# Designs tried in a protein design chat: VH-VL binders against q0atu2. Part 254

Target 1, 119 residues: q0atu2
Amino acid sequence: MLDKKARIRTSREYRNVFEKGKRLSGRFLIIYYVENALDNNRFGFITNKKIGMAVIRNRIKRQLRAIVREYQGQVKNKHDIVLVARAGIGKSSFEGMEKDYIAIMKKAGLFARNANKID

## First folded at step 11 (VH-VL)

Design z48 (framework fv_daclizumab)
Fold by ESMFold2-Fast, scan of step 11:
Structure z48 (fold): chain C 119 residues (1-119), chain A 119 residues (1-119), chain B 106 residues (1-106)
Amino acid sequence: as target 1 above (119 residues)
Amino acid sequence: QVQLVQSGAEVKKPGSSVKVSCKASGYTFTSNYMHWVRQAPGQGLEWIGYINPSTGYTRYNQKFKDKATITADESTNTAYMELSSLRSEDTAVYYCARTDEWFGYMDVWGQGTLVTVSS
Amino acid sequence: DIQMTQSPSTLSASVGDRVTITCSASSSIGYMHWYQQKPGKAPKLLIYDASYLESGVPARFSGSGSGTEFTLTISSLQPDDFATYYCQQYDSYPLTFGQGTKVEVK
């Protein structure tokens, strides 16, 4: 479960990341990210109806939160990061989502340490 | 149903300004971003910029930053695009189009407004 | 700016033909859409996220591709499909469109 302190919750906070942030696209995910004025990282998660029914969207959000939590300690501090699930994510495995997340975060320069926990 | 209805055709002299309106109906105006795109006669599509009607935040194509001003009036569900210092090369059909903020597909378009700049 | 180049600029085709339109990005992009525009009308969203059909779009339309090369295919051209097609990237600002591909009657 991802800690409440590490979550982006309000519409205003999400809009700040979208409007001021940088964007990188992966196979199943797009990330938007911006440096914050806090002492910690915060994560947000976006799905839309193109992915599937609410049950599928909720499953995807839970899986993405689990992935983010697993690698949270490796993310450079003071960032707000929003993960946006692409339409094809519903056909991805958990492993596929995890690999895409790691690849995008490394490309963004957002990992302070080696982020591959199994390597 | 979701509709965007634009103001009528305009004929303007070089050096003048034009303000095109785009009235939204059938959805929550502040839940979507509004983009402006132009198309010169017989030419392709050129992105001008967008507004978030909820915050008033705008982003412009740098080519148009000193030329176009995009605004929104939440009380009337209307977006506006004002183009200043008109030249003959500004002759085009101007479209408004709505997007979601994260996925960026323009799923509903206005009918277009022809702006003709002639001496 | 990311430049989107379409090929061909114009093609002539007959009803029943298989039509393929290509869109090439000047740098690798991860996210793009296709639009259809008929003369005197606004563009219409056709395909989102490179390969997914917008609701109400006939199954004869399909999209594929990744990185710098994307294709739009119409498997069996119908009279309603004579139009100009545009690709659009949503990877970086400013947003950019291809120059368009006009599908004309042969």
Scores: ipSAE 0.562, ipTM 0.873, lowest interface PAE 2.2, mean pLDDT 90
Fold by OpenDDE, second read of step 12:
Structure z48 (fold): chain C 119 residues (1-119), chain A 119 residues (1-119), chain B 106 residues (1-106)
Amino acid sequence: as target 1 above (119 residues)
Amino acid sequence: QVQLVQSGAEVKKPGSSVKVSCKASGYTFTSNYMHWVRQAPGQGLEWIGYINPSTGYTRYNQKFKDKATITADESTNTAYMELSSLRSEDTAVYYCARTDEWFGYMDVWGQGTLVTVSS
Amino acid sequence: DIQMTQSPSTLSASVGDRVTITCSASSSIGYMHWYQQKPGKAPKLLIYDASYLESGVPARFSGSGSGTEFTLTISSLQPDDFATYYCQQYDSYPLTFGQGTKVEVK
């Protein structure tokens, strides 16, 4: 579970990221990211009905939070990052989501190239 | 020029502690992870752990979780590794090494610090 | 833990020789790095991600491989190349190195 301090929670915060941030699209994820003035990173998650039923959307959110949490300490500081789940993510494996997350974060320059290493 | 300069050789008694420093220059200290690797006399390389200087996030080799403590000071561009409860088996040259990216390859190494533990 | 086994442990060669060092991983890995170390000196990065040459490293060095088998090749051994070489995996923690291959003068 992500710390409350590490989460984007308000509509204003989300809007700021969408309006001022950069956008990159992966296979399953679109990320919006912008520098913040904080000492920590914040993450937001967006899912919609195109992904599937509520139970599926909630599962996806849990999985994405788990992925983000695992690599949280390794992300470059001072960023607000919103993960938007794309259609089809509901049919993807956790591993697939993770790989997509790592790939897109690398492309964004928020992770090192080999940041997808696991314990 | 990018370089890592480590503190000088140490001679310690069993049971004591030692703190080795690694000062970085020529690059943004917080832009790379700092790893620590040891090499016992005539032996190979062994990974101890790393720190993300920007966040303080650390990851340790389980073998050294109770032996090594890795820290970093952004104000001085210096990474530290403290070894506790020293034993003769801890006698080794200890290296700090920067990864080219957050999780990248170790492209820059300190000159090494010999820690000798003897009664 | 992923064990890295290099072969051979010691290699005697002459200047001009083609030298090949192998590194075998106990599990399939995606990322392998190679380092060169000379006596009394810190390791030096040669090859990263199996086949990419680090800046400043002579073109006579090359790397290849995938899965569990990787190789470092020196096309024509030079006097400056006598050293110990280590492979390293960055696929899973803890990071691990091969035991090293000492390339010495025949």
Scores: ipSAE 0.019, ipTM 0.677, lowest interface PAE 6.8, mean pLDDT 92

Design z49 (framework fv_daclizumab)
Fold by ESMFold2-Fast, scan of step 11:
Order: structure tokens, then sequence, then C-alpha cells
Structure z49 (fold): chain C 119 residues (1-119), chain A 119 residues (1-119), chain B 106 residues (1-106)
């Protein structure tokens, strides 16, 4: 359910989030985030070679996109958010990544006060 | 093999300026950020700033914002740092170092350039 | 600015010793790295993200910690390990380093 409008696509957009955004680290994830001038949220995903082989990195990216999609209704509107996988993420379960994502987003104050996860 | 090669030692008078170069090879120059770090004789490491060679965007340690100017030339794969209004306190070895954008560890360093400011 | 304080500033050790260096941040940080520097040379990345060995770094080096307290351990010191070690935070700008810990021969 993450359509084109909800994705950070260009290198310029990723670098804007990195250069101007705030940063918070979780157990398996780092998020970079900044308010945007749009009426929706956009998400980006970074996995580097320190995580493992391409098949592992691609699996992690797919799982992170699924988690973001599941909880998109809880995220405060008008933010660009980039999720960066830490080296240890390859040893994590899906549930471990999900819990880390929720914890980081709450710590960042990015979950809307009364939001619920999308089914 | 990834390498960063810096220009040679400089001896400068107080009030002058100096421009140090850092030539990159063995990787795509625009894919990584380039940082500058100094080390005064017998002292620790101090971060000056970085440049994104792809966009020319720079970020400085506030302490150095009016002293250091960091630039990059994509045609020669070379980063530069110019220091103005030199004082004896600027005597140090100056290093360039590359990092990936998101994780921020400096995995390849130049050999260092000694800048001596003497009356 | 986040201040990184290392302890000890200098330690004397013998080959075969277990060496422990600590790094304390003035506020909780999520991300930090360790570097080794030998006299006359540039720093070398040893450990990234507090606990992961950089490629080519011997397994006797390990890192641990979170929040404000981080530790670098050398399980069995070798002659090649006499050097100065620096921690660095990547939590916020400006990036800051510890003052360094010099590991010298006893």
Amino acid sequence: as target 1 above (119 residues)
Amino acid sequence: QVQLVQSGAEVKKPGSSVKVSCKASGYTFTSNYMHWVRQAPGQGLEWIGYINPSTGYTRYNQKFKDKATITADESTNTAYMELSSLRSEDTAVYYCARTDEWIGYMDVWGQGTLVTVSS
Amino acid sequence: DIQMTQSPSTLSASVGDRVTITCSASSSIGYMHWYQQKPGKAPKLLIYDASYLESGVPARFSGSGSGTEFTLTISSLQPDDFATYYCQQYDSYPLTFGQGTKVEVK
C-alpha cells in the first residue's frame, strides 16, 4: 500500500532528509526525519553492504516497507522519514524490526496522538 | 584500491590563507561524503566539516564556519579545504576522510597535511 | 555539543594483557565508532556502530555499550596494538571525538 506519493525516490530528496533532518537511533534502525511542505508522508529505505549479502539486504528492505505500510496511519502527517538499517538488523526477526520501528517512532514524537495501525 | 592523497606540508605566516587538497581514487567520488578533521600537535581529533561532492552542500562545525571553506571538483575527484586568517593556533595536521552518507563512519583517511603557522 | 570523555588517558600494558578503554558521552547517544592511530599516521576505523568490527580488523578487538557508556576491549594485546584509540559520536552535529587513550608498553 505504499504508493508512489509515499516514497522518497530521488537521491536529492534522500540527501535533503540527511542534511536537514533530525536523527534518532534504535536497536536495529536509525531514522532521519524532517517536516515537508506536502500534505502526506514519504518514506525512504537504506541498506548498506555492512548488513550482509544482497539477498539479505533486499529481504530487509521488503520487510521494513511492510512494517511502514502497516503503521502508516499512526505517523504524524507532513514528514519525510528515511529508515537506515544498522549492521545487526540481519540477525533480527520481523517482530524485532517491528518493535524497534514502533519504539523509535514514539521516541521521535512521530506517532499521532490518537492514531491506530492500518489493517 | 580506495585511496585519498593529500597535498604536501605548508608553512604560512599569520594572517595568510592556505588551501589543502585531497584527491580521491578507487571509488565513485560523488557517492560518499568527504569530511575534514584536524589534529594539533600532541592533541586529539577535531571535526571541521563535510562536503557532499555530488551537490556541493557543506556542513561546518560552528567553531570553523568563518575560517574554513570546503569545496569539491568532480572533474578531478578532488576535495579542498581553505583556511583563512591563519593564526598560530591553526598549526595542525589536517586530514580528509570519506564516509558513507548515512552511517557516518570514516573508513578511508588521507595521509594528513601538516600546516605550520609561524611568525 | 556532546562531549566524549575517555578513560584512562594513558595506560601501560604488556603483550598478552586484556586491555579495556571506556568512553563516556555527556548525553545519551545512539551511534558511535572507534578509531586506532599510530604515531605519524592517519586514524584507522576499528569498530563501527559501537560493536561491529571493520573488515580486516583482528577479532581480539571488540566493542560494547549503549547510551552514555561505551567500551573498547583488546582481549590479548599484541605488539601491533600499542597506539592511541579514539571514540567518536555520530548522534548530532558537530561530530565530536574523545580526547584519546594512549596504550603504551609497560
Scores: ipSAE 0.342, ipTM 0.818, lowest interface PAE 3.5, mean pLDDT 88

Design z5 (framework fv_daclizumab)
Fold by ESMFold2-Fast, scan of step 11:
Structure z5 (fold): chain C 119 residues (1-119), chain A 119 residues (1-119), chain B 106 residues (1-106)
Amino acid sequence: as target 1 above (119 residues)
Amino acid sequence: QVQLVQSGAEVKKPGSSVKVSCKASGYTFTNNYMHWVRQAPGQGLEWIGYINPSTGYTRYNQKFKDKATITADESTNTAYMELSSLRSEDTAVYYCARTDEWYGYMDVWGQGTLVTVSS
Amino acid sequence: DIQMTQSPSTLSASVGDRVTITCSASSSIGYMHWYQQKPGKAPKLLIYDASYLESGVPARFSGSGSGTEFTLTISSLQPDDFATYYCQQYDSYPLTFGQGTKVEVK
């Protein structure tokens, strides 16, 4: 799991990222991102009923949090980033989600081209 | 059931204003964004703007920034769109539509309100 | 603004025909939806995220595409399908729709 300091928690904070952030779409994920005034990065996760039942949506959220945590140290400082799961994500593998995340973050300029896992 | 019910047809003179209402029921009004879209007779759809009913935040199509004002009354679950300085070119059916802001699809629409501007 | 251009603007078809409608974006987009509108009615969400059927939409409808080119296909046109179809981009503001494709009786 991500530390609480690294998580977007309130609906107001999520909507700030949506309303003021930039948007970039990947195969299974959309990211919204904006610089924050804090000393750390924060991540949020959005799923909807079109992905599947609550059990599936909860699995997807847990997997996305695990991916984000693994690559946390490679993300440029002082950003709020919301990951939005696309409808097709339920048919993806964990490895597929991970590859999409790395590709999107690199394209957004939030990540180094050579993305290595943080142990 | 989720539904949006709009106010009735209006006939207005050039230079006047009109305020169209959109009453939401069957869901938590503040959990979704409300968009307004117009359709001139025999023409296509044109996006006007949206409101976040929870915060009052609005975003407008630049074309409508001096013409349309979108508001929401959380106590009555009603969104409003006011058009000022009406011209014959504003004759159109005006629709409200609900979205999940992260996905931007309009899954529930009001029935439409015909606004006719004529001398 | 991202311009969404549909082709054709009108088409005449018969029940049972395969119908394809194209939507072209003026720049690459990551997210788009299709709507159906029948005369005198509000638009109805038909396909979201380019390729997924909205609940209650018949399986004869399908969507595909990415980047700048998207297609809506009706595999075997039914009487209920004579309508106008609109694409909509959700990549950037302002949100924009295609001009519409009217599918009418031949």
Scores: ipSAE 0.729, ipTM 0.898, lowest interface PAE 1.1, mean pLDDT 91
Fold by OpenDDE, second read of step 12:
Structure z5 (fold): chain C 119 residues (1-119), chain A 119 residues (1-119), chain B 106 residues (1-106)
Amino acid sequence: as target 1 above (119 residues)
Amino acid sequence: QVQLVQSGAEVKKPGSSVKVSCKASGYTFTNNYMHWVRQAPGQGLEWIGYINPSTGYTRYNQKFKDKATITADESTNTAYMELSSLRSEDTAVYYCARTDEWYGYMDVWGQGTLVTVSS
Amino acid sequence: DIQMTQSPSTLSASVGDRVTITCSASSSIGYMHWYQQKPGKAPKLLIYDASYLESGVPARFSGSGSGTEFTLTISSLQPDDFATYYCQQYDSYPLTFGQGTKVEVK
């Protein structure tokens, strides 16, 4: 599980990322990202009923948190990043979801220069 | 039932202003963005801008930045669009439509308001 | 601005026909939505995020595509389907619509 300090928790924080940040679309994910004034990154996760039932949405969130946690050490610092699950994510494998995350984060240039796990 | 009800048709002189209203019901007004879209007679759809009723944050199509002003009143669940310095080219049906802040599909539309500008 | 170009602008078809409408974006986009509009009525959401059917929309409607090319398909045209259809992108601002495709009776 992500540390509390690594989480976007308030509606205001989410809105800030949406209103002031940039966005990029992947196959299963959309990311919104903006620089923050902290020394750490914070991550948020968005799903809606279009993704599926609550059980599905919660599963997706758990999977996304796992992916983010796995790669968080390789992400450039001082960013708030919100992951929005697209409608098709419910049909995606974990590996597919992970691949999409890596691809979109690379496209956004959010991985650190010394990142090694992102091949 | 979720619905958007707009104010009635308007006939205006060139140079005047008009304010169209869009009252929301059946859902939490502040949970969705309210967009405005126009359609000139026999023409397609053109996006004007949107407002986040919860914060008042607005985003405009640059084409309409000096033409349209979008506001919202949370107490009455009503969004407004004011058009200034009306010209004949502003003659159109104007629609309000809700979206969420993440996915951007307009799933509920008002019935439209015809604004006719003529001498 | 991202330009959305639909093809064709007008389509004459008969009940039972398979109808395909294309929408081309001037740049690669992530979000594509499709709307149906009948005369004197507001647009109605049909397809969201390129290929997902809005609740209440008949299964004869489908959407596909990615990048810059998208399609709306009606597998078997019904009398209720004669209308104008619009694609819309929500990838970048300003939001833009295609010019519309009018599906009329042959």
Scores: ipSAE 0.529, ipTM 0.871, lowest interface PAE 1.2, mean pLDDT 93

Design z50 (framework fv_daclizumab)
Fold by ESMFold2-Fast, scan of step 11:
Structure z50 (fold): chain C 119 residues (1-119), chain A 119 residues (1-119), chain B 106 residues (1-106)
Amino acid sequence: as target 1 above (119 residues)
Amino acid sequence: QVQLVQSGAEVKKPGSSVKVSCKASGYTFTSNYMHWVRQAPGQGLEWIGYINPSTGYTRYNQKFKDKATITADESTNTAYMELSSLRSEDTAVYYCARTDEWYAYMDVWGQGTLVTVSS
Amino acid sequence: DIQMTQSPSTLSASVGDRVTITCSASSSIGYMHWYQQKPGKAPKLLIYDASYLESGVPARFSGSGSGTEFTLTISSLQPDDFATYYCQQYDSYPLTFGQGTKVEVK
């Protein structure tokens, strides 16, 4: 689970990222992102009914939060980022989601050059 | 269940304005974005813009920014599109269409409103 | 703006034929949708996110592709399928549509 300070919490905050932010899509994920005026990053997670039943959507949300938490230190500071799961994400492996996340964040210029190196 | 009903056909003089309505029913009006798309006779589809009915936020195709104004009235569950300074080239069927906020697929469409501009 | 170009613009086909329509984007995109439009009617969502069939759409319709090349396939054309088909990109604003592909009776 991500710390509460690192989570986008209100519908208005989500809509701000959607309406003002840039958009970039990957195989299983879309990200919306915008600079914030805070001293930290905040993340949001969206899954819709086209992904599957609630148990699948909740599993996907937990897995995405785990991925974001794991790579949190490599994300450029002061951004609000919303991850939107594509319909096909339910068929993806955890590793597939992780690779897609890293690829999208690099394309967005939000990751350090060495993000794929854990050490 | 879910339905969008548009106002009737309009015949206008060049230089005048027209306001087309789109009344929503069968869903929570403020939970979805409303897009406007036009189609000139025998031609393809052209995106005009959208409104978020809950916030009033709008995004326009730049070529329509000075031509179209999109609004929404939550009290009547109705979206509007006003076209100003009409020219014969604005003759088209105008559609409203509902989308999920995040995915921008237009899953429910109004029946269309023919706007004819002639002298 | 991202330009969407469909090929062919018109094709003539018979019931039972396998029909393929291509949509090419001017730059690599992650998201696109397909719509079907019959004369005098509003468009209908057919396929979303390149390959996922909208509820109520017959299984003979399928979509595939990534990057700049996307394909809509009708495995065995039925009388109800004579219509114009449009692709739409959702990768960036403004949203743009292909010029349309008209599938007509041979």
Scores: ipSAE 0.116, ipTM 0.763, lowest interface PAE 5.4, mean pLDDT 88

Design z51 (framework fv_daclizumab)
Fold by ESMFold2-Fast, scan of step 11:
Order: structure tokens, then sequence, then C-alpha cells
Structure z51 (fold): chain C 119 residues (1-119), chain A 119 residues (1-119), chain B 106 residues (1-106)
């Protein structure tokens, strides 16, 4: 459901974010982020095998994409942002992941202070 | 079997330089960062910097920016760290350590290289 | 830079004891690890991301904590556990380690 233009798609693009990006960690998420030369934001999502089985990793990935999409309008433009799920995320609720995302984005300076779901 | 094998001990004079090698085997060299950490005799661990072997990108601890140069040779799966303008306080065991695939912790370490600076 | 401070610096214990080591960060961090180092050897990863046991590490080791206070616990000390333990933050650059806690024979 997240627009194709708003997704990081290639290994090279992921490596650029990891390599040149700033890093900030929350309870369930780590974000890596860099300013890009485009007119839009792009997001990447990583769920590694330490989280659990494929069914759990796929569920987490879908839920993270839904959260990102709901709050997309609050994110400062022109950034590539990669979300890396931490090992403990499999035990988190949707609300827990959402709260962590909002907190980490605000701390990174990528969100307004009173970030909420917007149009 | 993942291994990092470092070059042997070095004895150097003040003002000289030294180049320590770290040969990787058992994994895809370009998939993980390579960090360098030192430990002075009887002291704790101090982070020097890392390299992304895939791109050659480096990040340094500001303290070591003018002292250490980290490089990597993909053709031989070997990372290097060169220390310039050696002083007695550079006497330490120098370790290379690879990260996991998502660059989040150092899971495999080389055996260490003792560099002694003496006149 | 984020300073990592361990307590105690030296701990004297007997086999079978419950051992607790604390690590304090100068600012709130979300990502930290614990390493074990035996004399003449490289550090070995014990616990990553504050509480997850690395593969091959005995279940007597555990980690907990968040924010600025983190704890490494050895539930029943074994002879193989006499070593120096280091905490490390991987939250921001430069990466920093605690000064180390030496666990030695009582």
Amino acid sequence: as target 1 above (119 residues)
Amino acid sequence: QVQLVQSGAEVKKPGSSVKVSCKASGYTFTSNYMHWVRQAPGQGLEWIGYINPSTGYTRYNQKFKDKATITADESTNTAYMELSSLRSEDTAVYYCARTDEWYSYMDVWGQGTLVTVSS
Amino acid sequence: DIQMTQSPSTLSASVGDRVTITCSASSSIGYMHWYQQKPGKAPKLLIYDASYLESGVPARFSGSGSGTEFTLTISSLQPDDFATYYCQQYDSYPLTFGQGTKVEVK
C-alpha cells in the first residue's frame, strides 16, 4: 500500500543509507536516515531472521509499512529512511510499534512535536 | 567457518608508521562492515573506526581521524589499518571485528595485533 | 560522546555466586551490547541489544535494562567466567565502551 516511488528498492540504495546515514534506536526499531536529492521521501524495511519465522517477519513488515503510510505527511521531505526491526519486535503490539516509530522519528527531528495520523 | 586473521606483532620507532592487516574468510567480505578497536596495556577498549568494504566508505572516531587510515582490498578479502606518526601512547593491541549483516554489533573478532612503539 | 561507566570496576566472587554488573550511559541509549574478554584473548560477544543471548553463550548469562541503566547477570558463576566484561553502546558515533569490570577469584 505504500506508493512505489516512496520505497527504497535496490541494494545500492540501502547501502547508501546505512553507509552515510545517521542512526537512532528505539525500543523495537532502529532507523537509518539521510537526506536525498529527490522531491520525496523513500522508506526501506528490514526484518532479519533473529525476529523469528517468515510468517512473523512478513506480518511485522506489513504492519510497519501501514504505520509509515499513516504518518507519511508528518515526515520532513527529501529523506531516505530505513527501518530495521529489532529482535524483540515479534512480541510487540501494533500500538507498541506505532508508539516507538513516532517517538524515534520525533527524536531524530524528522517529525513535528505533536505528530498524529494525518491526511 | 567465519575467521578474521590479523598480521603479526610489530615493534616500531616513534615517528614511523605501521600497517596492520586483517584477512577475512568464511563469509562475503563486502556484506559486513569491518571495525578497528584498540586496547592499550591494562586499559579498556577504544573504537577507532570502520570501513564498508563494498564502497570503501570510512567513518572515524574524531580522536583518530589524523592518526588512522582504514582501507580494504576486495580481491584479497583483507582490511588494513595504517597508523602514522607513532608515539609511545599508541602502544596497544589492535583488533579488527566484523559486524553482523545489518551493521548493528560486532560478532567476530580477529586475534589482535600487538604494536609496540619504542625507541 | 556517550560515556559508559561500569560498576564495580573489580568484583571478587566464588564459583556458584550470583554476579551482577551494571553499566550506566551518560545519556539515554536504545542499543547496547556486552562482551567478555579473557586474558590474552579477543573480546567475545555475549549479549546483543541489551537482553539477547548470542548463540553458544550459556543460559546462566542474562542482560536487562533500558535508557541509561543496564545490567549483566551471571546466575551461578563457573570457573570459565573469571574474565573482564565490557558494555558498549552502538547508539551513536563514536562507539564507546565501558571501562570494564574484572571478575576475579575471591
Scores: ipSAE 0.007, ipTM 0.653, lowest interface PAE 8.7, mean pLDDT 87

Design z52 (framework fv_daclizumab)
Fold by ESMFold2-Fast, scan of step 11:
Structure z52 (fold): chain C 119 residues (1-119), chain A 119 residues (1-119), chain B 106 residues (1-106)
Amino acid sequence: as target 1 above (119 residues)
Amino acid sequence: QVQLVQSGAEVKKPGSSVKVSCKASGYTFTSNYMHWVRQAPGQGLEWIGYINPSTGYTRYNQKFKDKATITADESTNTAYMELSSLRSEDTAVYYCARTDEWYNYMDVWGQGTLVTVSS
Amino acid sequence: DIQMTQSPSTLSASVGDRVTITCSASSSIGYMHWYQQKPGKAPKLLIYDASYLESGVPARFSGSGSGTEFTLTISSLQPDDFATYYCQQYDSYPLTFGQGTKVEVK
């Protein structure tokens, strides 16, 4: 559900975030993040096979995109951010993933303390 | 199947340099990071740095920034670490270790190379 | 830098004992791992992401914890388990390890 402009799309762009970025872990998510030279934020999503079968990984990826979309306006501009799902995420609820995302973004200093959803 | 084989033990004089090799097999060399970790006699593990063999990008522990140089040769699937201006406190076993595909943990380690610095 | 401190530094145990090793981080972390090292050998990954068992590792090993306090448990110690155990954080660079816990025969 994220616009093309807000998505990390190429292997080169993902590698840049992993190589130059800072790393921070939450309960269900790891984020890698780096300031970019653009006027907008871009997000990437990684779900590996240790999470579970393709149907579970696709559900998680879709739900993470929805969460990121809802809170997009609260994120400090000019960052490339990659979300990597941890092995245990498949057993989490949507609400659990959402709370973890907000907590980790606030801890990274990328999010306002009183984060609100984009309507 | 996945294997990292390191070069043999070295005895060096203070002020000299040494280059340790780590030959990878059983996986796509450019798909994983390669880390270097040392262990001095009777001490614990100490992280030196890593290389992304796909790009040549390196990251170092500041303690080793002026001591270690990490490189990789894709044509031979070999990572290298060169230590310069050797001192007695550089005496240690040096390990190479690859990460998983998402760069999260070191799942396969080389057997280690003992570097002894003595007059 | 994040400092990792293990307790105890040395532990004496008998085959069949339940063994618990703790690891404390100087700041809250989310991603940490446990490694086993036998004399003269390289470290071997046991537990990743605090609680997940690496493939091929016996079910008697388990990990738990979050934030700053993590635990490795061996439910029934076997002769093959006498080794040094290291915790490691992968939250931020530089990567850091605990000082190690040596599990030796009582």
Scores: ipSAE 0.007, ipTM 0.617, lowest interface PAE 10.9, mean pLDDT 86

